# VH-VL binders against Putative bifunctional riboflavin kinase/FMN adenylyltransferase (ribF), part 3

Target 1, 179 residues: Putative bifunctional riboflavin kinase/FMN adenylyltransferase (ribF), of Geobacillus thermodenitrificans (a4it50)
Amino acid sequence: MKVHEANQGLTLPGSVVAIGAFDGVHQGHQAVLRQAVERSRQLGVESVAYTIDPPPRCRFQGSRMLTTLQEKLDRFAVLGLNHAVVAHFDERYAARRVDAFIRELTALNPREVIVGQDFRFGRNREGDVALLRRHFPVRIVQTVCCADGQRISSTRIRELIERGEWEQSTVLLGWPLSS

## First folded at step 1 (VH-VL)

Design c7 (framework fv_clesrovimab)
Fold by ESMFold2-Fast, scan of step 1:
Structure c7 (fold): chain C 179 residues (1-179), chain A 122 residues (1-122), chain B 107 residues (1-107)
Amino acid sequence: as target 1 above (179 residues)
Amino acid sequence: EVQLVESGGGLVRPGRSLRLSCTVSGFTFGDYAMSWVRQAPGKGLEWISFIRSKAYGETTEYAASVKGRFTISRDDSKNIAYLQMNSLKTEDTAVYYCTRGPLYSSGWYDYWGQGTTVTVSS
Amino acid sequence: DIQMTQSPSSLSASVGDRVTITCRTSQGISDALAWYQQKPGKAPKLLIFDASSLESGVPSRFSGSGSGTVFTLTISSLQPEDFAAYYCQQFDSYPITFGQGTRLEIK
């Protein structure tokens, strides 16, 4: 897997792009990422994980990140992604400019953009599925639930960790917890 | 068990000040943003203010209705969030709830205190 | 500011009924919406977050749907303990805003 900064202008002849914060790369994220890998193989193009770092929710509140950036990238590589594109936020700007985001994605020549049902881009910008659909074919990966039917989310995993429920949080992550 | 307990409410005349306190237990207080939401008698919910965690510089936001009059603060060593209310108006009469979070600077509120009543009357 | 309008403002229903409450926003908020239940004299309780995610411990008869500017909270089979006020809340941008509330009353 090759790692790129979003502002480096990665250009591809074709791709399938999975977009998300991917904090923890939990089982819900893995569904999105694995679909991108499988779909890219079917279409004969390269797979890309486009990730936001730090995750907007963690950045806004100072909440604990479930993985470091390097751990997240290692997990993308294990899942079979060909490329990772990292989009950085800073404290001065709560959200990236929408035009820059769309331009960066356009350079990848996506045959399909894959997002989870929880996809959101930034605090002050409506970067929802509707925006992406104006520019690209979008596939929404359905919610991944645990045995009790509850949606798997990084927020829920953080709450389990805070409650000392380490075994349950590890199950939802699908990886050993990083300390 | 997560608990938020508000105190400091009461009856006060217009133009006076009150300080509300919110004492928390059952979680690592310093890691969370804290918010105040109020509810006037028989009315709906109104977000008032929030303060980010120390990692985010304890920056604050305020509703326009209270900006310049109210100040939110926190003391992580004591697990207490405060709302200093100055220049109180009759329109500030409400139950004031302390809330944990959101987990990000805009979000939902998973834990609420029982509320403390502030009555501003002449 | 993002304006939140709930409909209806009040409704009467019977135990066992399917109840739907709608929340409309003055601008798109993606799925940045939560629903709360409030019983008389008590603090609000979170029911739904991210438009459709059920909070832990909340009965499965509660469900949320919607995206953009129109959202619904559904109670599939109303129980006696469900008679309460319900509020939607957006968290797309500051200031945080709530709907005016919907009071669900026994018929």
Scores: ipSAE 0.005, ipTM 0.473, lowest interface PAE 13.5, mean pLDDT 80

Design c8 (framework fv_clesrovimab)
Fold by ESMFold2-Fast, scan of step 1:
Structure c8 (fold): chain C 179 residues (1-179), chain A 123 residues (1-123), chain B 107 residues (1-107)
Amino acid sequence: as target 1 above (179 residues)
Amino acid sequence: EVQLVESGGGLVRPGRSLRLSCTVSGFTFDDYAMSWVRQAPGKGLEWISFIRSKAYGGTTEYAASVKGRFTISRDDSKNIAYLQMNSLKTEDTAVYYCTREYGDYPYWYFDLWGQGTTVTVSS
Amino acid sequence: DIQMTQSPSSLSASVGDRVTITCRTSQGISSALAWYQQKPGKAPKLLIFDASSLESGVPSRFSGSGSGTVFTLTISSLQPEDFAAYYCQQFNNYPLTFGQGTRLEIK
């Protein structure tokens, strides 16, 4: 897997791009990422994980990150992604124009963009799924729930860790909680 | 255990101010965006205001009907969201609900609601 | 602002009936739609999110469908507990907007 900064202008002749913050690369994220890998193999193009780091909810000291950037990248590699594109989240990125984001994605020549059902770009909702569909074929991966019917999310996993529910948090992540 | 509890409602005369509070327990308040939604007697639901989590810069949005008069805020150290209502009008009479955004990404639908607090603006 | 139009405004039905409520939007919202149930004197309760996803703890007789500008909420076999007001909400664009509501009443 090759790692790129979002602002370096990666170009590809064709790709399948999964987009998300992917904090923890939990089972819900894995569904999106595996779909991208599987679909890229079907289409004969390269798979890309476009990730925002740190995750927007972790930018200030209000939330624990479930993985370091390196751990996240290692998990992308294990899942079979060919490329990771890292977009650094700060005030500049949060205020970033959606057209800059679309230009970066266009350079990747996506045959398909894969997002979770809850995908939104930035803070003003302008870069939602409908906007992406104007530019690219978009596949939406349905929200993944655990066996008890609850949605799997980084927030829920952090809450389990804070309560000392280590075993359950490991099940939802699908990875060991160690460096 | 998981709950939102509103307080601060009451009877107030036009032109006056009220501050509503929403006390949160049972989840990590800092990770969630919070909204206020109101319902006038016998009417439907109206979204009033939204405040993002600190991780999203704590930015706010307002419905046109309240912009410039209402201010949403939060105190993460106390797990409280506030709605400061200034220059109250009779049309602001409603039950005010505190609501939570669900999940890691801004979902902007409301999975958890408080019981509501009644604000009556009348002579 | 995205205008939300619910139909019908009110509906009378009997226990065991199949009930369908429609929500139309003034512009496309993809699947960014939620449905809420509100009983008299109570706060609204989330039923459906992302147009068709059933919220945990909600009975399977409730289902949602649609995308773009037309959405439906269906109750396949109406129970006494289901007589309530129902609201759709779009979360594609600010300001967030709700339909005017549909009141489901006993025949």
Scores: ipSAE 0.005, ipTM 0.498, lowest interface PAE 11.7, mean pLDDT 80

Design c9 (framework fv_clesrovimab)
Fold by ESMFold2-Fast, scan of step 1:
Structure c9 (fold): chain C 179 residues (1-179), chain A 121 residues (1-121), chain B 107 residues (1-107)
Amino acid sequence: as target 1 above (179 residues)
Amino acid sequence: EVQLVESGGGLVRPGRSLRLSCTVSGFTFGDYAMSWVRQAPGKGLEWISFIRSKAYDSTTEYAASVKGRFTISRDDSKNIAYLQMNSLKTEDTAVYYCTRDIGYSYGLDYWGQGTTVTVSS
Amino acid sequence: DIQMTQSPSSLSASVGDRVTITCRTSQSISSYLAWYQQKPGKAPKLLIFDASSLESGVPSRFSGSGSGTVFTLTISSLQPEDFAAYYCQQSYSTPYTFGQGTRLEIK
């Protein structure tokens, strides 16, 4: 897998792009990312994970990150992604205009953009799923539930870890807990 | 066009409860986090709590000064955010503002006019 | 908690002056800083977000700069309507915290 900064202007002849924070790369994220890999192989194009780091919820809410950036990238590679594009959640990401985001994605020539239902980018008045749909075919992946019917989320996983429920948190993550 | 209207303030005695409401119009309420910020008479601004949208699991956070006593909630079907205030103390006396919270580094971009809560015997 | 210190706490200036208000943070917050203006009896109004981005409808004489632990709000040519209180606020981590405020007074 090749890793790129979002501002480096990666250009591809075709791609399938999964966009998200992907904190922990939990079972729900894995469904999105695996779909991107499978679709890219079917279409004969490159797969891309476009990830925001650090995750907005971790910085914004002071929550624990479930993975370091390197651990997240390692998990993308295990899932079969060809490229990772890292949008640092810093001055450049926060200040960027929606048109810059669209230009970066356009350079990837997406045949399909895949997002989870919790995806947000920029201020809602400017950047959202509807805006993405004006430029690209977009697929929204539904929430993934565990065996007991409850949603899988980074927040729930953090709560289980904080309570020492290691077995449950490992099941929802789908990976051994990070060191 | 965008309006946030707070209600439910008033004079209450210490130890009592009060529920503030914030009725929102002019944007898609369910897509945004909401924050409550208060200001005691003649003092500065103090952030109290936020609640994120359903897309972010409706997660909530509280300032230490109110944690365990106040509960923030939302009703997306009615476009209303709530602040349930229990075990009120005289130091909770303030104007309470409802704000739209864009999240990230984008700030609190719309504020209501505020509702006054006075906790006194 | 991240502590926010504004300086000065108050300043006096004349119409047409260039004024600068500084906000210092107890730890690095990248660009997660906003500036607000508050006039007596009114709710605060967002002026600057993401340290340096001007909110829609805010006059271009307002500007923000800085990153990490030191931030500034500048008013390049003070107008009568600019005499107000100004607050910085971080959203890097919870709890969100505000500076103590700077009162801008007419000379």
Scores: ipSAE 0.005, ipTM 0.492, lowest interface PAE 11.8, mean pLDDT 81

Design g1 (framework fv_guselkumab)
Fold by ESMFold2-Fast, scan of step 1:
Structure g1 (fold): chain C 179 residues (1-179), chain A 120 residues (1-120), chain B 111 residues (1-111)
Amino acid sequence: as target 1 above (179 residues)
Amino acid sequence: EVQLVQSGAEVKKPGESLKISCKGSGYSFTSYWIGWVRQMPGKGLEWMGIIYPGDSDTRYSPSFQGQVTISADKSISTAYLQWSSLKASDTAMYYCARHEDYYGSGFDYWGQGTLVTVSS
Amino acid sequence: QSVLTQPPSVSGAPGQRVTISCTGSSSNIGAGYDVHWYQQLPGTAPKLLIYGNSNRPSGVPDRFSGSKSGTSASLAITGLQSEDEADYYCQSYDSSLSGWVFGGGTKLTVL
């Protein structure tokens, strides 16, 4: 896996791009990322994880991140991604125009863009699935639920960790908790 | 236990202002959306709008934009729905409901409802 | 005039199967947005019955299932019981309205 900064202008002749914050790279994220890897193989193009770091919700709420950036990248590599593109979410990026985001994605020449149900881009949540569909073929990955019928999400995992529910959080995450 | 507790029933006259509340407990209030849903007597559900208390991102249904104001006070884990001037057509049951994932989770916990009656 | 169309009523006998349809358009279900289903017993708040097209929250029995195809979704209830008598609502996101929409509701009568 080759790592790129979003501002470096990665250009590809074709790709399948998974987009998300991917905090923790939990089982729900793994479904999105694995589908990008599988579709890239089927189409004969490169797989790309486009990730925002730190996650937007952590920036706005001050919540703890489930993984460091390096741990996230290591997990992308384990899942078989060819490239990771990192967009640093700070004050300048949070105020960034949606058209810059679309230009970055266009340079990757996506044959398909894969997102989870809760995809958002931008400070005020203006960027969403409808915007992406205007520019690219988009596949939405179905919600992944745990054994008790509840959705698996970074929010739930953070709440479990904050309550000291370490065993349950590990099950939803699908990786050992970082030390 | 996750709970949304709404304020009690209201009886008002046309032209009066009103603010009803929805208090969340048992979860991280700032990490979930709170939506408001209207149900007129004998009718179906209508989404009015939604707020993310963590950053006050607020979105309205086109039918309710400018007719109501949605707000939240995260210091007391409470969301609000308010009217500057009530109409008889505002007579309805109003529900608040929690939404985790903007598209994929649905409204997973609901308040008990606040009945608003507007009559002269 | 609901954006999502449901039959106003369906009925079945105890033990039988019923299906409730939810018909949308290219701006909602057809755009790939998930469908959620709610059960409203008389005099109570709605309860989430199915989320994300086909997932059941804890406490919802296997008798309830959801599916989605093209611009439509369906809620199937097997082994009908008297306590299933309720109003059922579908919900999805609509990109042209930039918000959630509900179906008009379906009254289920257990004969």
Scores: ipSAE 0.008, ipTM 0.567, lowest interface PAE 11.0, mean pLDDT 82

Design g10 (framework fv_guselkumab)
Fold by ESMFold2-Fast, scan of step 1:
Structure g10 (fold): chain C 179 residues (1-179), chain A 119 residues (1-119), chain B 111 residues (1-111)
Amino acid sequence: as target 1 above (179 residues)
Amino acid sequence: EVQLVQSGAEVKKPGESLKISCKGSGYRFTSYWIGWVRQMPGKGLEWMGIIYPGDSDTRYSPSFQGQVTISADKSISTAYLQWSSLKASDTAMYYCARPYEGYYYMDVWGQGTLVTVSS
Amino acid sequence: QSVLTQPPSVSGAPGQRVTISCTGSSSNIGAGYDVHWYQQLPGTAPKLLIYANSNRPSGVPDRFSGSKSGTSASLAITGLQSEDEADYYCQSYDSSLSGFVFGGGTKLTVL
């Protein structure tokens, strides 16, 4: 896996791009990322994880991150991604960065862009997906639920960790917690 | 359903202060930017700036930085454009408009506020 | 003085085709940013006519179409009608200014 800063201008002849904050790279994120790897294999192009750092919820609400950036990148590599692009999003300037974001994605020549149901990079999730669809073919990966039918999310995993529910948090995360 | 309604026409003298308004309805006011556009008589459209009412983040065109103040009151879903001291060159039609998702296009426009400044 | 260049006026007869150009630079249209078009009828606020180069909002007739190539964009109006008399503005984004930019506007006259 090769790692790039978004502002350094990675250009590809074709790709499948998964976009998200990917905090923790939990099972829900893994569904998005595995879909990108599988689709890229089918189309004969390279797979890209476009990750937003810091994650929007951590940026907006001061929530704790589930993984360091390096841990996140290591997990992308394990899942078989060819490239990781790291984008630093600041909510105050998110709207100004939208055009840079679209240009960065366009340089990757996406055959398909894959996002989760909860995808957002700006202040309006529905508008964010509509914006992407204006420029690229977008696939939305359905929400991943645990055995009890509840959605898997970074917020839920943080709550479990905060309560000392380590075993349940590792099940939803799908990776061992480092000591 | 979604609409922007602006305050009525103003006639002012140079040196006077003025504050005009733009009231949003039919959508979540705090979740969308509001922009201001000037059109001088017989001239084209000029983008002045935008505000995000949820946190009052404001950004100005370089040509308008320091010349006007953009603000918003989220409790009444209203954005404002204000001058501390008007000049004759401020005579224009002023539109508020809602940019679609971070600087793409203006999808909803107010009807305009005509401001006439004469000595 | 406007960042995007439009002809100040164009004219055509009823039923004809008219094209309005919008010329930018490497920091806006040439950088790949979308072009949007607005129609301003006399005495009214501008109305979105074309967005994202070639898309029509609901209610805009298919006589109006947009295209983009290189550093330029074009608005085409076919089957010209007298009610098409208006000012037309192109708009894009400029990375060097970090903001919206408009063309100077084109007055369309139908004779």
Scores: ipSAE 0.007, ipTM 0.480, lowest interface PAE 14.0, mean pLDDT 80

Design g11 (framework fv_guselkumab)
Fold by ESMFold2-Fast, scan of step 1:
Structure g11 (fold): chain C 179 residues (1-179), chain A 120 residues (1-120), chain B 111 residues (1-111)
Amino acid sequence: as target 1 above (179 residues)
Amino acid sequence: EVQLVQSGAEVKKPGESLKISCKGSGYSFTDYWIGWVRQMPGKGLEWMGIIYPADSDTRYSPSFQGQVTISADKSISTAYLQWSSLKASDTAMYYCARGIYSSSWDFDYWGQGTLVTVSS
Amino acid sequence: QSVLTQPPSVSGAPGQRVTISCTGSSSNIGAGYDVHWYQQLPGTAPKLLIYGNSNRPSGVPDRFSGSKSGTSASLAITGLQSEDEADYYCQSYDNSLSGYVFGGGTKLTVL
């Protein structure tokens, strides 16, 4: 896997791009990322994980990140992504960042953009998906549930870790927490 | 470019109500949080609360919950801090600041401050 | 009690290096929350000096740098100049308080 800073201008003749914060690269993220790999094979183009770092936070909750950036990149490589593009999200430059975001994605020439059901660039999920659809074909991956039917999310995993539920958080994450 | 302009100094008596303002310009007002920070004379900075103007989602420090009201009018890009009944202990400089909602949670631009003096 | 602890004052000579410490706990800096630094010149509002532990906003000289380790953070100022005389505040987030926390502030005097 090749790693790129978003502002350094990766250009591809065609791609399938999975977009997200991918904090922890938990099982729900893995569904999105694996679908990008599979779709890229079907279309004969390269797969890209476009990750937003640090993860956007729309509510005041005092949460921390589940993975370092390097751990996240290592997990993308294990999943079979050809490229990782790291975009540093800074709310101070929201208007500039949206413009930069669209320009960075356009350079990748996406045949398809893949996002999870809960994808957000900012606070408004509906607006963020609508923004992407103005420019690209978008596929939304349905939420992944564990055996009890509950959705897997970074928020849920952080809550389990904060409560000391290490075994359950490891199951939802799909990676060892401290190896 | 980005500016936060606060209302002028106030001199009040205990028991009086007060509402001070913070007007944003040079950016999309509804895309950023506005926080309020108190600085008592000769003391440090204390966070009071924050508001997201797009939906008026408001969070208060436990020390200020029920003591003040934070509001915003997005049609005029203005946030407010309000007291129903002032106390002498409310004498302080009050700053508004633009907040980042991301995990870094900093204040990147600050108003010039509003001095509030409450004395009998 | 101050949630984040800073020395009340620090001093240095022109051209010298000085560091200002910010000590937190397991509920804030130790929990992985970022540390930000603000400069308050006499009679003015605070100004963002360092955000996200070590990043400088546009217009902040590279003489100012930040670092974070464990439950503590430090602001380093090299090549001290008289215009650096100010109060400096660290700030983080505390998960036990569910809110922003500021250090008590450090007054820098350039001798």
Scores: ipSAE 0.006, ipTM 0.475, lowest interface PAE 12.6, mean pLDDT 81

Design g2 (framework fv_guselkumab)
Fold by ESMFold2-Fast, scan of step 1:
Structure g2 (fold): chain C 179 residues (1-179), chain A 121 residues (1-121), chain B 111 residues (1-111)
Amino acid sequence: as target 1 above (179 residues)
Amino acid sequence: EVQLVQSGAEVKKPGESLKISCKGSGYSFTNYWIGWVRQMPGKGLEWMGIIYPGDSDTRYSPSFQGQVTISADKSISTAYLQWSSLKASDTAMYYCARLYDSSGYWYFDLWGQGTLVTVSS
Amino acid sequence: QSVLTQPPSVSGAPGQRVTISCTGSSSNIGAGYDVHWYQQLPGTAPKLLIYGNTNRPSGVPDRFSGSKSGTSASLAITGLQSEDEADYYCQSYDSSLSGYVFGGGTKLTVL
């Protein structure tokens, strides 16, 4: 897997791009990322994980990250992604132009963009998926639930870790606990 | 000059239909959302909905969904707000406004002059 | 009933400073959504005055400034002039309503 900074200007002749914060790369994220890998194989193009780091919640609330950036990248590689594009989140990124984000994605020549049902990118969350659909074919991957019907989320996994429920958190992550 | 020009004032009776217009000029009309905002006499601003003229993707405020129809004709750079059956409570000034995203912010940067709609018997 | 709360009126003399507050909740300003301000002169359409909490469009004098903290925002007007008599509206986005929300408006009187 090749790793790129978002501002590096990666250009591809075709791709399938999965977009998200991917904190922990939990089973819900894995569904999105595996879909991107499988679709890229079917279409004969490169797979890309476009990730925001650190996750916005962790920056603003000081929440525990489930993975370091390197651990996240290692997990993308294990899932079979060809490329990772890292968008470093800070106050400047939060204020950046939506046009810059769309131009970065357009350079990848996406055949499909894949996001989870709970995908949110910017502070004005209403426009995020609609904005992407305006420029690219977008597939929304259904929310992944555990056996009790509850959603798998980074917040729930953090709560389980804080309560010392490591066995259950490992099940929802689908990986050994990270440092 | 970049501007939004709205249709003229309307005087209607309850039960009548009405369609008012908002024409954009001086910019790429299909690349910006157009919003509709109501201001009842002596009251504040209320967002009604938005439309993206390039593909007619339309979003309504929960309070206005089912009460009005928002549409656009990109061939003439015009957005519309329509009522099938007017009520006296629809009496208000109606503004169209362009929703602009320049620096990652979403705000109404350009406003039409307003269309006064009076509904009385 | 406005989702964002503003004082209905404020007043000041020429040359003075006035501040207009805009109070939201955890579903709008408190959720991190930006606050924008509009000026509506008597008998005219609203005009963008401040966007993205603190930014001024070209042509807006620097005596107008915006700020945001927690669940609230404020518009400050220094060196008050008679031409500033207007209604002022704050605006943000509300995640619970999935839409744009305006404050109730503040009438500024300069006398």
Scores: ipSAE 0.000, ipTM 0.475, lowest interface PAE 14.3, mean pLDDT 80

Design g3 (framework fv_guselkumab)
Fold by ESMFold2-Fast, scan of step 1:
Structure g3 (fold): chain C 179 residues (1-179), chain A 119 residues (1-119), chain B 111 residues (1-111)
Amino acid sequence: as target 1 above (179 residues)
Amino acid sequence: EVQLVQSGAEVKKPGESLKISCKGSGYSFTDYWIGWVRQMPGKGLEWMGIIYPGDSETRYSPSFQGQVTISADKSISTAYLQWSSLKASDTAMYYCARQGYDFYGMDVWGQGTLVTVSS
Amino acid sequence: QSVLTQPPSVSGAPGQRVTISCTGSSSNIGAGFDVHWYQQLPGTAPKLLIYGNSNRPSGVPDRFSGSKSGTSASLAITGLQSEDEADYYCQSYDRSLSGYVFGGGTKLTVL
């Protein structure tokens, strides 16, 4: 896996790009990332994980990160991604605006962009899947639920960790908890 | 019909406080960032900072952090730039400008407020 | 100097072409941030001339065009007219400063 800063201008002749914050690379994120790897193989192009770091909540609310950036990159590599692109975002002014974000993605020549159902981007989360679809073919991965029917999320996993529920948090992550 | 109208020229002495205004009309004031730009006599444009009137979030240029205060009153669609203690080096034309909806640039500018600070 | 570098002046005759350069670094234009251009006529406020590297606002003639490559951007003006005499500023965003940055400005003289 090759790692790039978004500002280094990675250009590819074709790709499948999975986009997200991917904090913890939990089972919900893995569904998105695995779909990107599978689709890239079907289309004969390279797979890319486009990740936002740090996650906006961790930067602005001081929430605990579930993984360091290096741990996140290691997990992308284990899942079979060919490239990782790291974009530094915030949800307000300094966030990559819709036009800048679209330009970064366009350089990757996506054959398909893969996102989770709740994906948003840009200032005040103004960009959504419908806007992204104007520029690229977009595949939306259905929300992954645990056995009790609840959605798997980084927020829920942080709550379990804060409560000392290590076993349950490990199940939702699908990896050993980082120290 | 989208306009930014700024307050009139000011003549002040060093040490005095000052608050100048920028009133928006013809658009949803709370949905756009408003920025402030300084232009010293015969010099170029300098970014000072911005405010999002919907929640009053502010961001400052490092050169202006602590030197000025940017605020807004969304009930009257007005943004403000304020000094607690003026210096002669604050003599300049001050522009307010609206940030574009989906880009980091200014799409509408006020006419400017000339501030002269002299002893 | 300014964070973005522009030539202090350029000149041309009516009907000719001029190009104004804007040179940045890896923390701004080189980081992929868009470049916007403003025209400031004598005694007036700046006016948006080009946004997002190459887009023209409504009312801006197609004689004005923008481009970006690597760490630099360029404003081209073709068919120069006397009314084009003005100061031109490029502007981008700098991630190290977490804010807007302007070029030093270029005075265009139409001979």
Scores: ipSAE 0.005, ipTM 0.474, lowest interface PAE 13.9, mean pLDDT 80

